# VH-VL binders against tRNA threonylcarbamoyladenosine biosynthesis protein TsaE (tsaE): the designs that were tried, part 3

Target 1, 162 residues: tRNA threonylcarbamoyladenosine biosynthesis protein TsaE (tsaE), of Nostoc sp. (o52749)
Amino acid sequence: MTIDQMTIDQMTKIFLADKESTLNLGILLGETLTAGSVILLEGDLGAGKTTLVQGLGKGLSITEPIVSPTFTLINEYTEGRIPLYHLDLYRLEPQEVLSLNLEIYWEGIEIIPGIVAIEWSERMPYKPSTYINVLLTYGDEGSRQAEITPFNCTISDLIATK

## First folded at step 8 (VH-VL; from q3 with heavy chain D31S Y102E)

Design r3
Fold by ESMFold2, look of step 11:
Structure r3 (fold): chain C 162 residues (1-162), chain A 123 residues (1-123), chain B 109 residues (1-109)
Amino acid sequence: as target 1 above (162 residues)
Amino acid sequence: EVQLVESGGGVVQPGRSLRLSCAASGFTFDSYAMHWVRQAPGKGLEWVAVIWYDGSRKYYADSVKGRFTISRDNSKNTLYLQMDSLRAEDTAVYYCAKVPYEGKGSYTHFDYWGQGTLVTVSS
Amino acid sequence: SSELTQDPAVSVALGQTVRITCQGDSLRKYYASWYQQKPGQAPVLVIYGKDNRPSGIPDRFSGSSSGNTASLTITGAQAEDEADYYCSSRDSSGYHLVVFGGGTKLTVL
């Protein structure tokens, strides 16, 4: 993200016909997002959050397996174009999240900037000043949809539409 | 303005205990995570332990886990290290150190250090 | 846990540029911090993060990182720069753990 990307962009809805569609959305984001980007992922179990992160990894040219860090909290990948920091907050209460001081992942002081992807971000009692929210919901006949809402950044030119 | 003053070092026999103190002044002590770092004579720096600003989280190096206890009294602006079951390898200068950010216990670099207190564990 | 490796000694001629290196897997994802320690004194933070210099540290000190390696560079070395230098980073195995390199003795010739 550049200094010029401080304006909130509008929400974009994307139809995801299948798992491959979710993976391809992740690939696009992994290929295009800049170091320091934060993706907040929301949605129920099975909505495709981890599949999206697997796409992020593929777009970054990460070949090692990407699994949700539900028990470890954080998995960190350095193989690709820029680091991928994958967090899962499912098992944490908001006060536990607050006390972890997770902002170190996007403040760029001790942690080398990369893409931060946070599953179950609705558990956060606060949000970063800059992020991309991705809400994954179930649709008809096993499909999904992604509602992508940038906050204090722009993404509209980075998403290919069918 | 920032001062960190360690005390409580001395010569003790193996298996005994010591309690180190670090008196803090010149900053809002209860907003900062505090660390202990040690240095054996003629050796490098070794991280020992951290306690978060409110005492809610404590973490230890494997070399001291189960024997050392970090604590703080925010009303007295004092950091402590209780050292039990002391071994010869615990002989070192012990420094207290602070992180530079209020309310951010997860940061791991130190802008201020005390001058240290020497602990010698010898028969 | 992860280890940080430093050469035990490095020399530089007065006024010349020297680079002190620190290697470890953690440095692929965490910036190193650098501390200067003179005999009988506590360490002093000289560089943290990407290339941040605390107030009072001369601008001849800078930091950089690439791959698994972090470097402290002293441009135009002075006699008073003779000291031990330690790198430090987060431990790759934990969110809250700290690791130090073994230290590099810098001799200014």
Scores: ipSAE 0.746, ipTM 0.869, lowest interface PAE 0.9, mean pLDDT 89
Fold by ESMFold2, look of step 10:
Structure r3 (fold): chain C 162 residues (1-162), chain A 123 residues (1-123), chain B 109 residues (1-109)
Amino acid sequence: as target 1 above (162 residues)
Amino acid sequence: EVQLVESGGGVVQPGRSLRLSCAASGFTFDSYAMHWVRQAPGKGLEWVAVIWYDGSRKYYADSVKGRFTISRDNSKNTLYLQMDSLRAEDTAVYYCAKVPYEGKGSYTHFDYWGQGTLVTVSS
Amino acid sequence: SSELTQDPAVSVALGQTVRITCQGDSLRKYYASWYQQKPGQAPVLVIYGKDNRPSGIPDRFSGSSSGNTASLTITGAQAEDEADYYCSSRDSSGYHLVVFGGGTKLTVL
C-alpha cells in the first residue's frame, strides 16, 4: 500500500474527566505506537499537552522525569521501549521553526526512529506526510476533551481497545 | 562536479589572526549548510563550526568559541573561517565540508570535502 | 570529553570480513556516519544513516547499529580498504553539534 491508496481514519473525540484520564490516554499511546510515529499536540496553556507526553513516557517505560522542553526546545529520552523525542515550539515563530529543520526527527536518516511528540504544533509552517493530531481543549468543571485525528495513517484499532 | 578548494593557510605566530577561504563550485552553494573540520598532524578529525545555507545560524566547538568566526558570501560561492587569537593547538589541516541536503542545516554528515589547507601556529 | 570511542587499530586478512566499532551514548538515538581516510587525502563518506552508501562506494561496505554501538562492516576486504576509519554523529548534549570518534587504522594483511 502507498500513501495514495491508504484509508484515513476518522477523528475521535475523547472526554477527559481529570488529569489521570489525560495521563492514561498517553500511556495507551506510548504502549502501542510504533517507531516513526509523530504526534502533533495543540491546545492552550494548561490544556494537558505535557501531561499527555508524561503518559507517553510511562507507556514507554521511561522512569526519568518528563518536563516541558519550553526553554530547551527538545528533550530526548532513550530509556524506554523506543526513543521519545519531545519538542515544544511555544517560544518560536513559524519562520524560526522552518530554520530548525525539525523534519530530521521523522525522516529517519540521521535520527533513530522513535515517537516524536510536538507541543504547540500550530507553530509549524509544514506538517509530516503522516501524523496524529491531538487537540486538547477545556471542558466543564475542570475536564478536558481530546480530538484525535490521524492523517495518512490507521489508529482506530489502537484507541478502540480502551 | 562538486569541488571545494580551501586556501589561506600558512605559518603564523601565536596570538595572530588568519582567514581561511573555501571556494565552492558544481552545486548551488546558497542551498547547503557548510562546515569546517580540522585535523592536527598525526591526529584524528575534530569538528570546528557550521553555518547554515542562508547564514542564519552558526555553531562552534567549545575549543574555538569566541576566537573563530564562520561566515559565507553566497554571491561569491565562498565559505570563510576567521581565526583570531591563534594558539599552537590550532595547528591543523582545515577542511571545508558540505551537508548533502538542500535547505537543511540540521544534518551533520558530509558528502563532499575539500583537500584541506594547512595552518601552522608557531613562534 | 570524547563521546565516541573506537579501537585504535584493527587487522583483517585479505578477503575476510572485518567490523570496526564505534561506541557512545548518543548512538542510542543517532545513527553514525563513517568516513574513510587514506594518507594525505581528505575523508570520504562511506556509510551514513542506518545503512546508506553514497554513490561510488562498493557494496562490500555496510553499517549497523545496536544499543550504544555502531559498526562498519567490510565484507571481503581488499588491499585498497587499508585506511583510517572515523565514525561521526550528532552530539547528544547539543543540537547541530558534530563529534568524531578517535579513528581506527585498518590494516589489510
Scores: ipSAE 0.757, ipTM 0.872, lowest interface PAE 0.8, mean pLDDT 89
Fold by ESMFold2, look of step 12:
Structure r3 (fold): chain C 162 residues (1-162), chain A 123 residues (1-123), chain B 109 residues (1-109)
Amino acid sequence: as target 1 above (162 residues)
Amino acid sequence: EVQLVESGGGVVQPGRSLRLSCAASGFTFDSYAMHWVRQAPGKGLEWVAVIWYDGSRKYYADSVKGRFTISRDNSKNTLYLQMDSLRAEDTAVYYCAKVPYEGKGSYTHFDYWGQGTLVTVSS
Amino acid sequence: SSELTQDPAVSVALGQTVRITCQGDSLRKYYASWYQQKPGQAPVLVIYGKDNRPSGIPDRFSGSSSGNTASLTITGAQAEDEADYYCSSRDSSGYHLVVFGGGTKLTVL
């Protein structure tokens, strides 16, 4: 099914045939997103969230390994074009997320702006004023689908031209 | 006027305990994270500990972890530092300091400082 | 890795410009804060974040950062600027820890 702008309001659905497709989506985002961007990743365990962040790192020219910070909560990378702040909220309840004051990563007061990628963002009791939501779901034959919803930003048209 | 007044410093022997207090006034104390920072005589500043506005989170420098306990009593507008197993290297002026944002425990720069209280650990 | 390094001392002639530097790996991802401390007094915040000056701090004070280095610049140094200057930042080993540089004694000639 082809993407029709009149039938997919304020979101873009992308078919991801394999793991490489998910990686390439991440690479595009890492090459194009500017400092201060926040990516909220949703989806079940194994849906490809970490693979997308690995693509982000590659697009940023980060060569060190990028692994999910499920146990460390936050991994921070400064090797690339701009910082990458990789968070995983799987082990946290919403009240615990609130008390972390994660907005320090995008408010630009103490932390140098970069790309913030948050896995398991469903656990957040609040949203930034500007972000990109990516919902990854399983499909047939090992495929995935990405539903990308920008809030107060302009990334959907670039993604739609793929 | 925001005021932070430390007290409880003095001379103590190694291995003993001391409790510092920081009396706060001129702001809504229970909305702000509070820190302790120390300075050995003639030396630089060294961060010691933080406690969040509601007491829910506490963090310590490695040099004091397991020996010092930060606490607060929001009904008395008072910050505390319980210092156990004191060592000569704990000799310093101890400052309390305030984070500038309400309800934001994660920020780490300080807009107001107390005048400090001297702790001397010697035989 | 989490340590912040400052030169121990710097001199400037009255009315001239001086730069005080602070280096550390954490400064690649966190802005430095800068504190002025005069003898017998508590520290005073002079710069935080990218280049934010608290109310009451003269506009001759400014901050900058690049790579692993943060700088405090004083243009048109005055006798009253003679003090110790400390940089501070978040500790990269934990998101709730704070580190200070060793301090720089500024002498205004």
Scores: ipSAE 0.749, ipTM 0.868, lowest interface PAE 0.9, mean pLDDT 89
Fold by OpenDDE, look of step 8:
Structure r3 (fold): chain C 162 residues (1-162), chain A 123 residues (1-123), chain B 109 residues (1-109)
Amino acid sequence: as target 1 above (162 residues)
Amino acid sequence: EVQLVESGGGVVQPGRSLRLSCAASGFTFDSYAMHWVRQAPGKGLEWVAVIWYDGSRKYYADSVKGRFTISRDNSKNTLYLQMDSLRAEDTAVYYCAKVPYEGKGSYTHFDYWGQGTLVTVSS
Amino acid sequence: SSELTQDPAVSVALGQTVRITCQGDSLRKYYASWYQQKPGQAPVLVIYGKDNRPSGIPDRFSGSSSGNTASLTITGAQAEDEADYYCSSRDSSGYHLVVFGGGTKLTVL
């Protein structure tokens, strides 16, 4: 896999007052993002990465529980508007990630395009040509902040037309 | 031209062992994941096993797990299937199959197949 | 393991169109691959992905997917198209596992 030049669009910072706010951000993304979208999630343990993905699921109208794929590595949900592929790289070294060929989830060759959400994406040895990066950080008094950075896309470019 | 040639098939009794080989040519063998697929006489195709291009990963169908071992010698451009504790239901033509993309073991469709080698397990 | 189901047999008249369908839960998230097998021969890949034909495969072969199904369509069937056709996909129970359908015997009348 080759490394392509990526355009970085303007970062958007969002204040997240509580867990519900994080969930709602996920819901919004799940409602607006189109098939083929890749979300790379960064943040310390407890920053709300899984909560955001739970929101994504809700936004996609997935009714089954969305759980952390830390041990399974990959959870796939197909009952929603479009498929959700939830990956967690917490337990993996970059070399191990490379051998999994995770690119199959956004290449559209064997796997039907959906939303790909990858926790601990900093462990990836390579990244898609187009993706949204979401950095979750701790704020004051239990609050959090989301820094959303689109690469080779804009947020509006990934919003589904209804 | 890509060529895959299976060998090692024959008639064996239940409980015995047999090793199949697949000789590959016409492509950079050490860059591709390889699969075994079998077909019982008059029946459909059944996936058996896969091995990564560098042998780092192996996966098996439940029907053969613990009995079959997939391996490869990249210096000889050869794929192997060691079959132990053979059963009557293992009777089949065994095909080796190639994935279409280099260095990617996760793909599950096959662009080239060998002609197969027949394994018959009978008392 | 996942299951893919196919009709065991279908027929088509020369020059007519036939659709062979594969059904299974794995097809909700994975594209199917299709293989043609003639008596005494190894399978041949005819369709993969959304609708991709390998080099050398006639354009009368096409693929489609919907819901939990995948279909192989032959538009303008020829006598040489008489064969067994197998669908395949990734297995839902394992990231790197493969599953095949039971196969469909196509007779050209």
Scores: ipSAE 0.860, ipTM 0.923, lowest interface PAE 0.5, mean pLDDT 93

Design r3
Fold by ESMFold2, fold request of step 15:
Structure r3 (fold): chain C 162 residues (1-162), chain A 123 residues (1-123), chain B 109 residues (1-109)
Amino acid sequence: as target 1 above (162 residues)
Amino acid sequence: EVQLVESGGGVVQPGRSLRLSCAASGFTFDSYAMHWVRQAPGKGLEWVAVIWYDGSRKYYADSVKGRFTISRDNSKNTLYLQMDSLRAEDTAVYYCAKVPYEGKGSYTHFDYWGQGTLVTVSS
Amino acid sequence: SSELTQDPAVSVALGQTVRITCQGDSLRKYYASWYQQKPGQAPVLVIYGKDNRPSGIPDRFSGSSSGNTASLTITGAQAEDEADYYCSSRDSSGYHLVVFGGGTKLTVL
């Protein structure tokens, strides 16, 4: 039997004391990630997924309001350093996600490369070959924890040259 | 050799119906999304509709929504456009067109086109 | 409401370089595709994505994009390049919708 290889280079756990900490993590990612980066966001309602994406937008110098596209599925922003494509799969079952062919957002053929941020990525029956997974969980006293796992890359592979 | 052949065009009066066919050969038809695109005489190209490879999703231009129905019969390798409540503005050459990627319904560029069939709505 | 705007006509001297432009807000996030249409014929895809050229399309065809503008460039234009050229893109008003520009008639002098 054949076993497919996946590379996990480093898993990082980050304590997030408050909402501002979650926002600042997003800002760091938005300032440093390159076009073509895919961020898969997991976590319960209220765990901070949308706050992280708001940080991404701020780090990209987007001034438009960033809200979760729970009803529209996709919000697309071209104001900042590179495009931000914000997806929310909350309303979809995995079979429905499969039928949408959302990979157009990271395959770089028709869609100009940017940062793809997908909320509720647990709903995906498939994943890109390269991505960063961010799992947000509740901690003590209103805190959060972010577990950041790069898949088939290192975070340095995705960081823009300063 | 990929081949797309449209048929079913003709002259019809306003308010009536017409059904176009696009016969496909030279590729695995049931793996590709298909589109209709039209061109009024002396005018530019106008996108009309798309259908996913398995028929699960269909989308229409606002100009035809509610009047036209795209469909496919994968057992016959045939794409259809049912055109109801035809108007003079629907007069055009109708092309079928193929998306280049197997199983990729969301792509919107076309590597092969048919030669078109003329629909004239007059009287 | 997405719209792609092209100049109706452009001329180029034989052997010279010409650029055909396509403008629209959707082009800030979507690459344009370009189709050549000769009289009495179906359109032919000449450029898609950033600058991808299908097999059989001459090297003199290239594409580029910046801001809300996509361009098709023909270097060393030949008589057979005389045709109508259409850009197309995804329509930002809805997922999976397609929009075409009005077309540009290229005359090779």
Scores: ipSAE 0.761, ipTM 0.876, lowest interface PAE 0.8, mean pLDDT 88
Fold by OpenDDE, look of step 11:
Structure r3 (fold): chain C 162 residues (1-162), chain A 123 residues (1-123), chain B 109 residues (1-109)
Amino acid sequence: as target 1 above (162 residues)
Amino acid sequence: EVQLVESGGGVVQPGRSLRLSCAASGFTFDSYAMHWVRQAPGKGLEWVAVIWYDGSRKYYADSVKGRFTISRDNSKNTLYLQMDSLRAEDTAVYYCAKVPYEGKGSYTHFDYWGQGTLVTVSS
Amino acid sequence: SSELTQDPAVSVALGQTVRITCQGDSLRKYYASWYQQKPGQAPVLVIYGKDNRPSGIPDRFSGSSSGNTASLTITGAQAEDEADYYCSSRDSSGYHLVVFGGGTKLTVL
C-alpha cells in the first residue's frame, strides 16, 4: 500500500435493515478490530450508536450488559477479549471534552489498549491520528445505514489476524 | 534540572491547620498537573490530591476530602496544600510530584518528586 | 476506591532475577507505574506504561502486565536495588484518582 493510497479514505456503506443488523455489524467489528482501535460514532438520537457498541461488546465476548454511558460519561468493560472503553459525549461541550484528555484512552501510556468507542464524536474538538468513523443514519421503514470511513488506516489494518 | 522543594511542615495539634508549599523549578510549571502524595512514618505511599495545570480541576482522596485544599500560584511556580482539621492520622511526609506530560492532567504517574516535608499531628 | 495489593517482602540473590507483582481490578484496564524508594529518600519512578523506563533507569528493570496484575522484574539484581517498591495506577472508582500498592521490601542477598 502506497502512501498515496493511505491518504485516500474509502467509505463503505452498509445497509442495516433492523436493530439486529446494527448489532451484527458491531459484533463483526468487535471480533475483528485490534487493541488500540478507535471508533468514532455519529448519528442522531436513536440511530443505533449504543446498539452498535453493544454488538462490539458481544463480539469481544463481554457478558456484562452494555448500557449508554450518557450519565457516567465513560463505561469500561474489561472482561472481554480486549478492553472496551465506551464514551458518550452527548452532554458535553467541546471545551469540556478537551479538558477530559480523552486521548489517554488511545495513547497507550496509562490505559491498556482496547477498543475505544465514542458516541457523539462530533463534539470532539480534536480527533485521533487514526480512527474509524461510523455514521449511522435513518433509512426507510425503520432501517438504517452505516457509513464507515477509515482515517489514516484501512479497515484491514485494524483487523486481527485470525 | 527539575526541582521540587516542599516546605511548611512541622508539629501541630489535632484540629489545627497547616499550609504546605512546593517550590518548582526547571520546567514550565504552569503546563503540568501537580500532585500531593504522603507517607506516614514506616508506612506506604498514599495519594492525596491533584490539581490541573491551570487550577481548573481538583481531586482529592476520600481520606482528606473536605479538609484539605490543593491550590497553585503559577506566577510563583508554587504548589500549595492547605490542611485543615488535622488529625493524628495525617502525620506523614508530604511529597509534591509532577506528571510527565504538558496539559495532560489525567496522567497519574510521576516523573519527579520532592524530598518531602514532615507534618506531625500530635497532642 | 480501588485497591492494589503486593507482597510485603521478597528476597533475591545477587545477580538473580526477581519479579514483584501487583494485583488489583484497576490493572485490567490501567498500566501500573513502579517506584523505588530507599530509606530516607523520595520515591523514584522506575517503570511506567507497558514497559517504559525513564532516563537513567538501568535496563535490568522491566515491566509487564497480565490480567489483573502488573509486575516489575529485575533481571540481574544488584546490591543497590535493595529498596521498597510501590506499584501505582489510576483508581478505577474515580476518573482522576490515584492509588498505590502497599509496597514490597526487596532484600538483595
Scores: ipSAE 0.791, ipTM 0.897, lowest interface PAE 0.5, mean pLDDT 93

## First folded at step 9 (VH-VL; from r3 with light chain G94Y)

Design s4
Fold by OpenDDE, look of step 10:
Structure s4 (fold): chain C 162 residues (1-162), chain A 123 residues (1-123), chain B 109 residues (1-109)
Amino acid sequence: as target 1 above (162 residues)
Amino acid sequence: EVQLVESGGGVVQPGRSLRLSCAASGFTFDSYAMHWVRQAPGKGLEWVAVIWYDGSRKYYADSVKGRFTISRDNSKNTLYLQMDSLRAEDTAVYYCAKVPYEGKGSYTHFDYWGQGTLVTVSS
Amino acid sequence: SSELTQDPAVSVALGQTVRITCQGDSLRKYYASWYQQKPGQAPVLVIYGKDNRPSGIPDRFSGSSSGNTASLTITGAQAEDEADYYCSSRDSSYYHLVVFGGGTKLTVL
């Protein structure tokens, strides 16, 4: 589905004072998001994208160290509450991203649904029909800001009922 | 109706070569990845190889890598398996199998199978 | 390559429920596909994904997954269900590869 056809919900801005704040945001998302959730991560180098995903892992109770998949393109963790699929498109051009067939991770046909976290998602030539976009930007004095935008969903739609 | 018809099987001696064909019909052949799966007599299923819809990518089981070559002619709606340096353990019924979805050959479950062709490797 | 393991044989009485289980590390990430094979015939896909049945497959067939396992359940086994059943998934070592279980022979009593 093209972005033009997607419903954009209200954007939420979150102040992140430090690295721990970014991690905690990830933890919260890891604890609350349901299987099938796709998180598209945008932000400059060092903005905290990987830190957020590390938080996701922690929230999912993944004990294995979560590292940047820049070189591996994809790291997969299946020992948590639900699987975490961590992708990094930093080294890829949009046309190369097509060859990855990313949709298999959220289609739920052959791959067990989990949380799909894609760094450098702006390089995607296409987007899922439903996802959360997280833009991480630099703030003053080492702080960051997260801009969270749901597409064709609300945050509550992706949060498990506990 | 989807149809897959394997041919080319027979009895060969070890070390020899054999080429299998799979004639496909009833679907847009050039839009689907295709697989070979084999089954030794009285044994289970063993995956052999896959080829992308456009032939751009091929992958093989370790047991046949370097000896078997999967290919396709989309203009003829035909899948091939070139088997070289055949061994006794290659004796099996060989099935061609279709993936259920169009596009890149990332799918690995099969909605249609041929009836298979028997390859017997014996001295 | 990764392995999928199945019990070689199971039995079920007519009308009863039987569960065939497949186990392997790949099943933590990948759904299993299940194939029914009767003597002298090609395999037939009966379950794939979370719990999807191809057209023509009776609704007594269902699929489930948990941890490193996948299961095929036949609720109300019929005589014609006697067959070999194979699970399959992507290979955990390399996702472009396919792996099959050893197969389970189901006898309907």
Scores: ipSAE 0.701, ipTM 0.881, lowest interface PAE 0.6, mean pLDDT 92
Fold by ESMFold2, look of step 10:
Structure s4 (fold): chain C 162 residues (1-162), chain A 123 residues (1-123), chain B 109 residues (1-109)
Amino acid sequence: as target 1 above (162 residues)
Amino acid sequence: EVQLVESGGGVVQPGRSLRLSCAASGFTFDSYAMHWVRQAPGKGLEWVAVIWYDGSRKYYADSVKGRFTISRDNSKNTLYLQMDSLRAEDTAVYYCAKVPYEGKGSYTHFDYWGQGTLVTVSS
Amino acid sequence: SSELTQDPAVSVALGQTVRITCQGDSLRKYYASWYQQKPGQAPVLVIYGKDNRPSGIPDRFSGSSSGNTASLTITGAQAEDEADYYCSSRDSSYYHLVVFGGGTKLTVL
């Protein structure tokens, strides 16, 4: 990931024909994102958030299963190129999220930097200063759309063409 | 000028209780998470418990869970450890320690430690 | 639990470089912190995070990590560096819990 002040808030829309397309987007992100990257995932249940994180894992060369941490809150994977920290805030209210001090995962003080992927990020009462927002929405005939918005960072042009 | 002073240690028989205190000064006590760490004579350090700055979260080592209770009184700048059902293996110097960041309960490294208070559990 | 493993003792000649190691699954995802303890004294934080040195700690102290291993390096060891050294990190299964290594006694010859 490259931080470029000139590209802040440039949204990219990507058509996702099927589940494999969502997985491939995740693979591209996992292959290209750098340690310290934060991905905030939004979308209704079943919109493909976990599939995208499974793609992130494949792009990082993680072979162990990646499942939604809805009940465990946080799953941490160290097998791949860099760590993957997978969070799911579905079960939490914003005040409960505050009490967790989740910023430890991207501040780089005690936790080794990796990719932080947060499902149901609309539950967060605050956001990091640098992140990538991915909104997944339903489309026609089982398709999806990804709206990818960087904040204080740059998305690779490879993502913009997919 | 941060100071942490433990007190309340002593010699007790197994099965009895003690309450330890840690008096804090030189910093805004109610903004920092606090920990207890113990060290048996001639042995290594063992983490015991944490309480967040506002008391909202507490976590314990498995070795003490259900027997020890961490608490704090922010109006008195004092941290406590209530130790019930004491065992011989609880014999140790008990330290209080603070994390370095205001309002952040999740950090787990300690920039200041007290001098410790000795608890001896013996027949 | 003893999730972090340290050698119990290590020696270094005065003025030479020594490395104290700490191993555990936690160290694949969490940095170690390092504490120096002299007899009869409380521990003192010497390194935290990747290689952060608190104010007042000499720059001969440094930290590093790779895989499941963290290391404390002392370059140009001095007599006052003789102490016990403990690594600490988070529990690998529940990150709010803290674990310590068993400690390494450093002797400066």
Scores: ipSAE 0.766, ipTM 0.878, lowest interface PAE 0.8, mean pLDDT 89

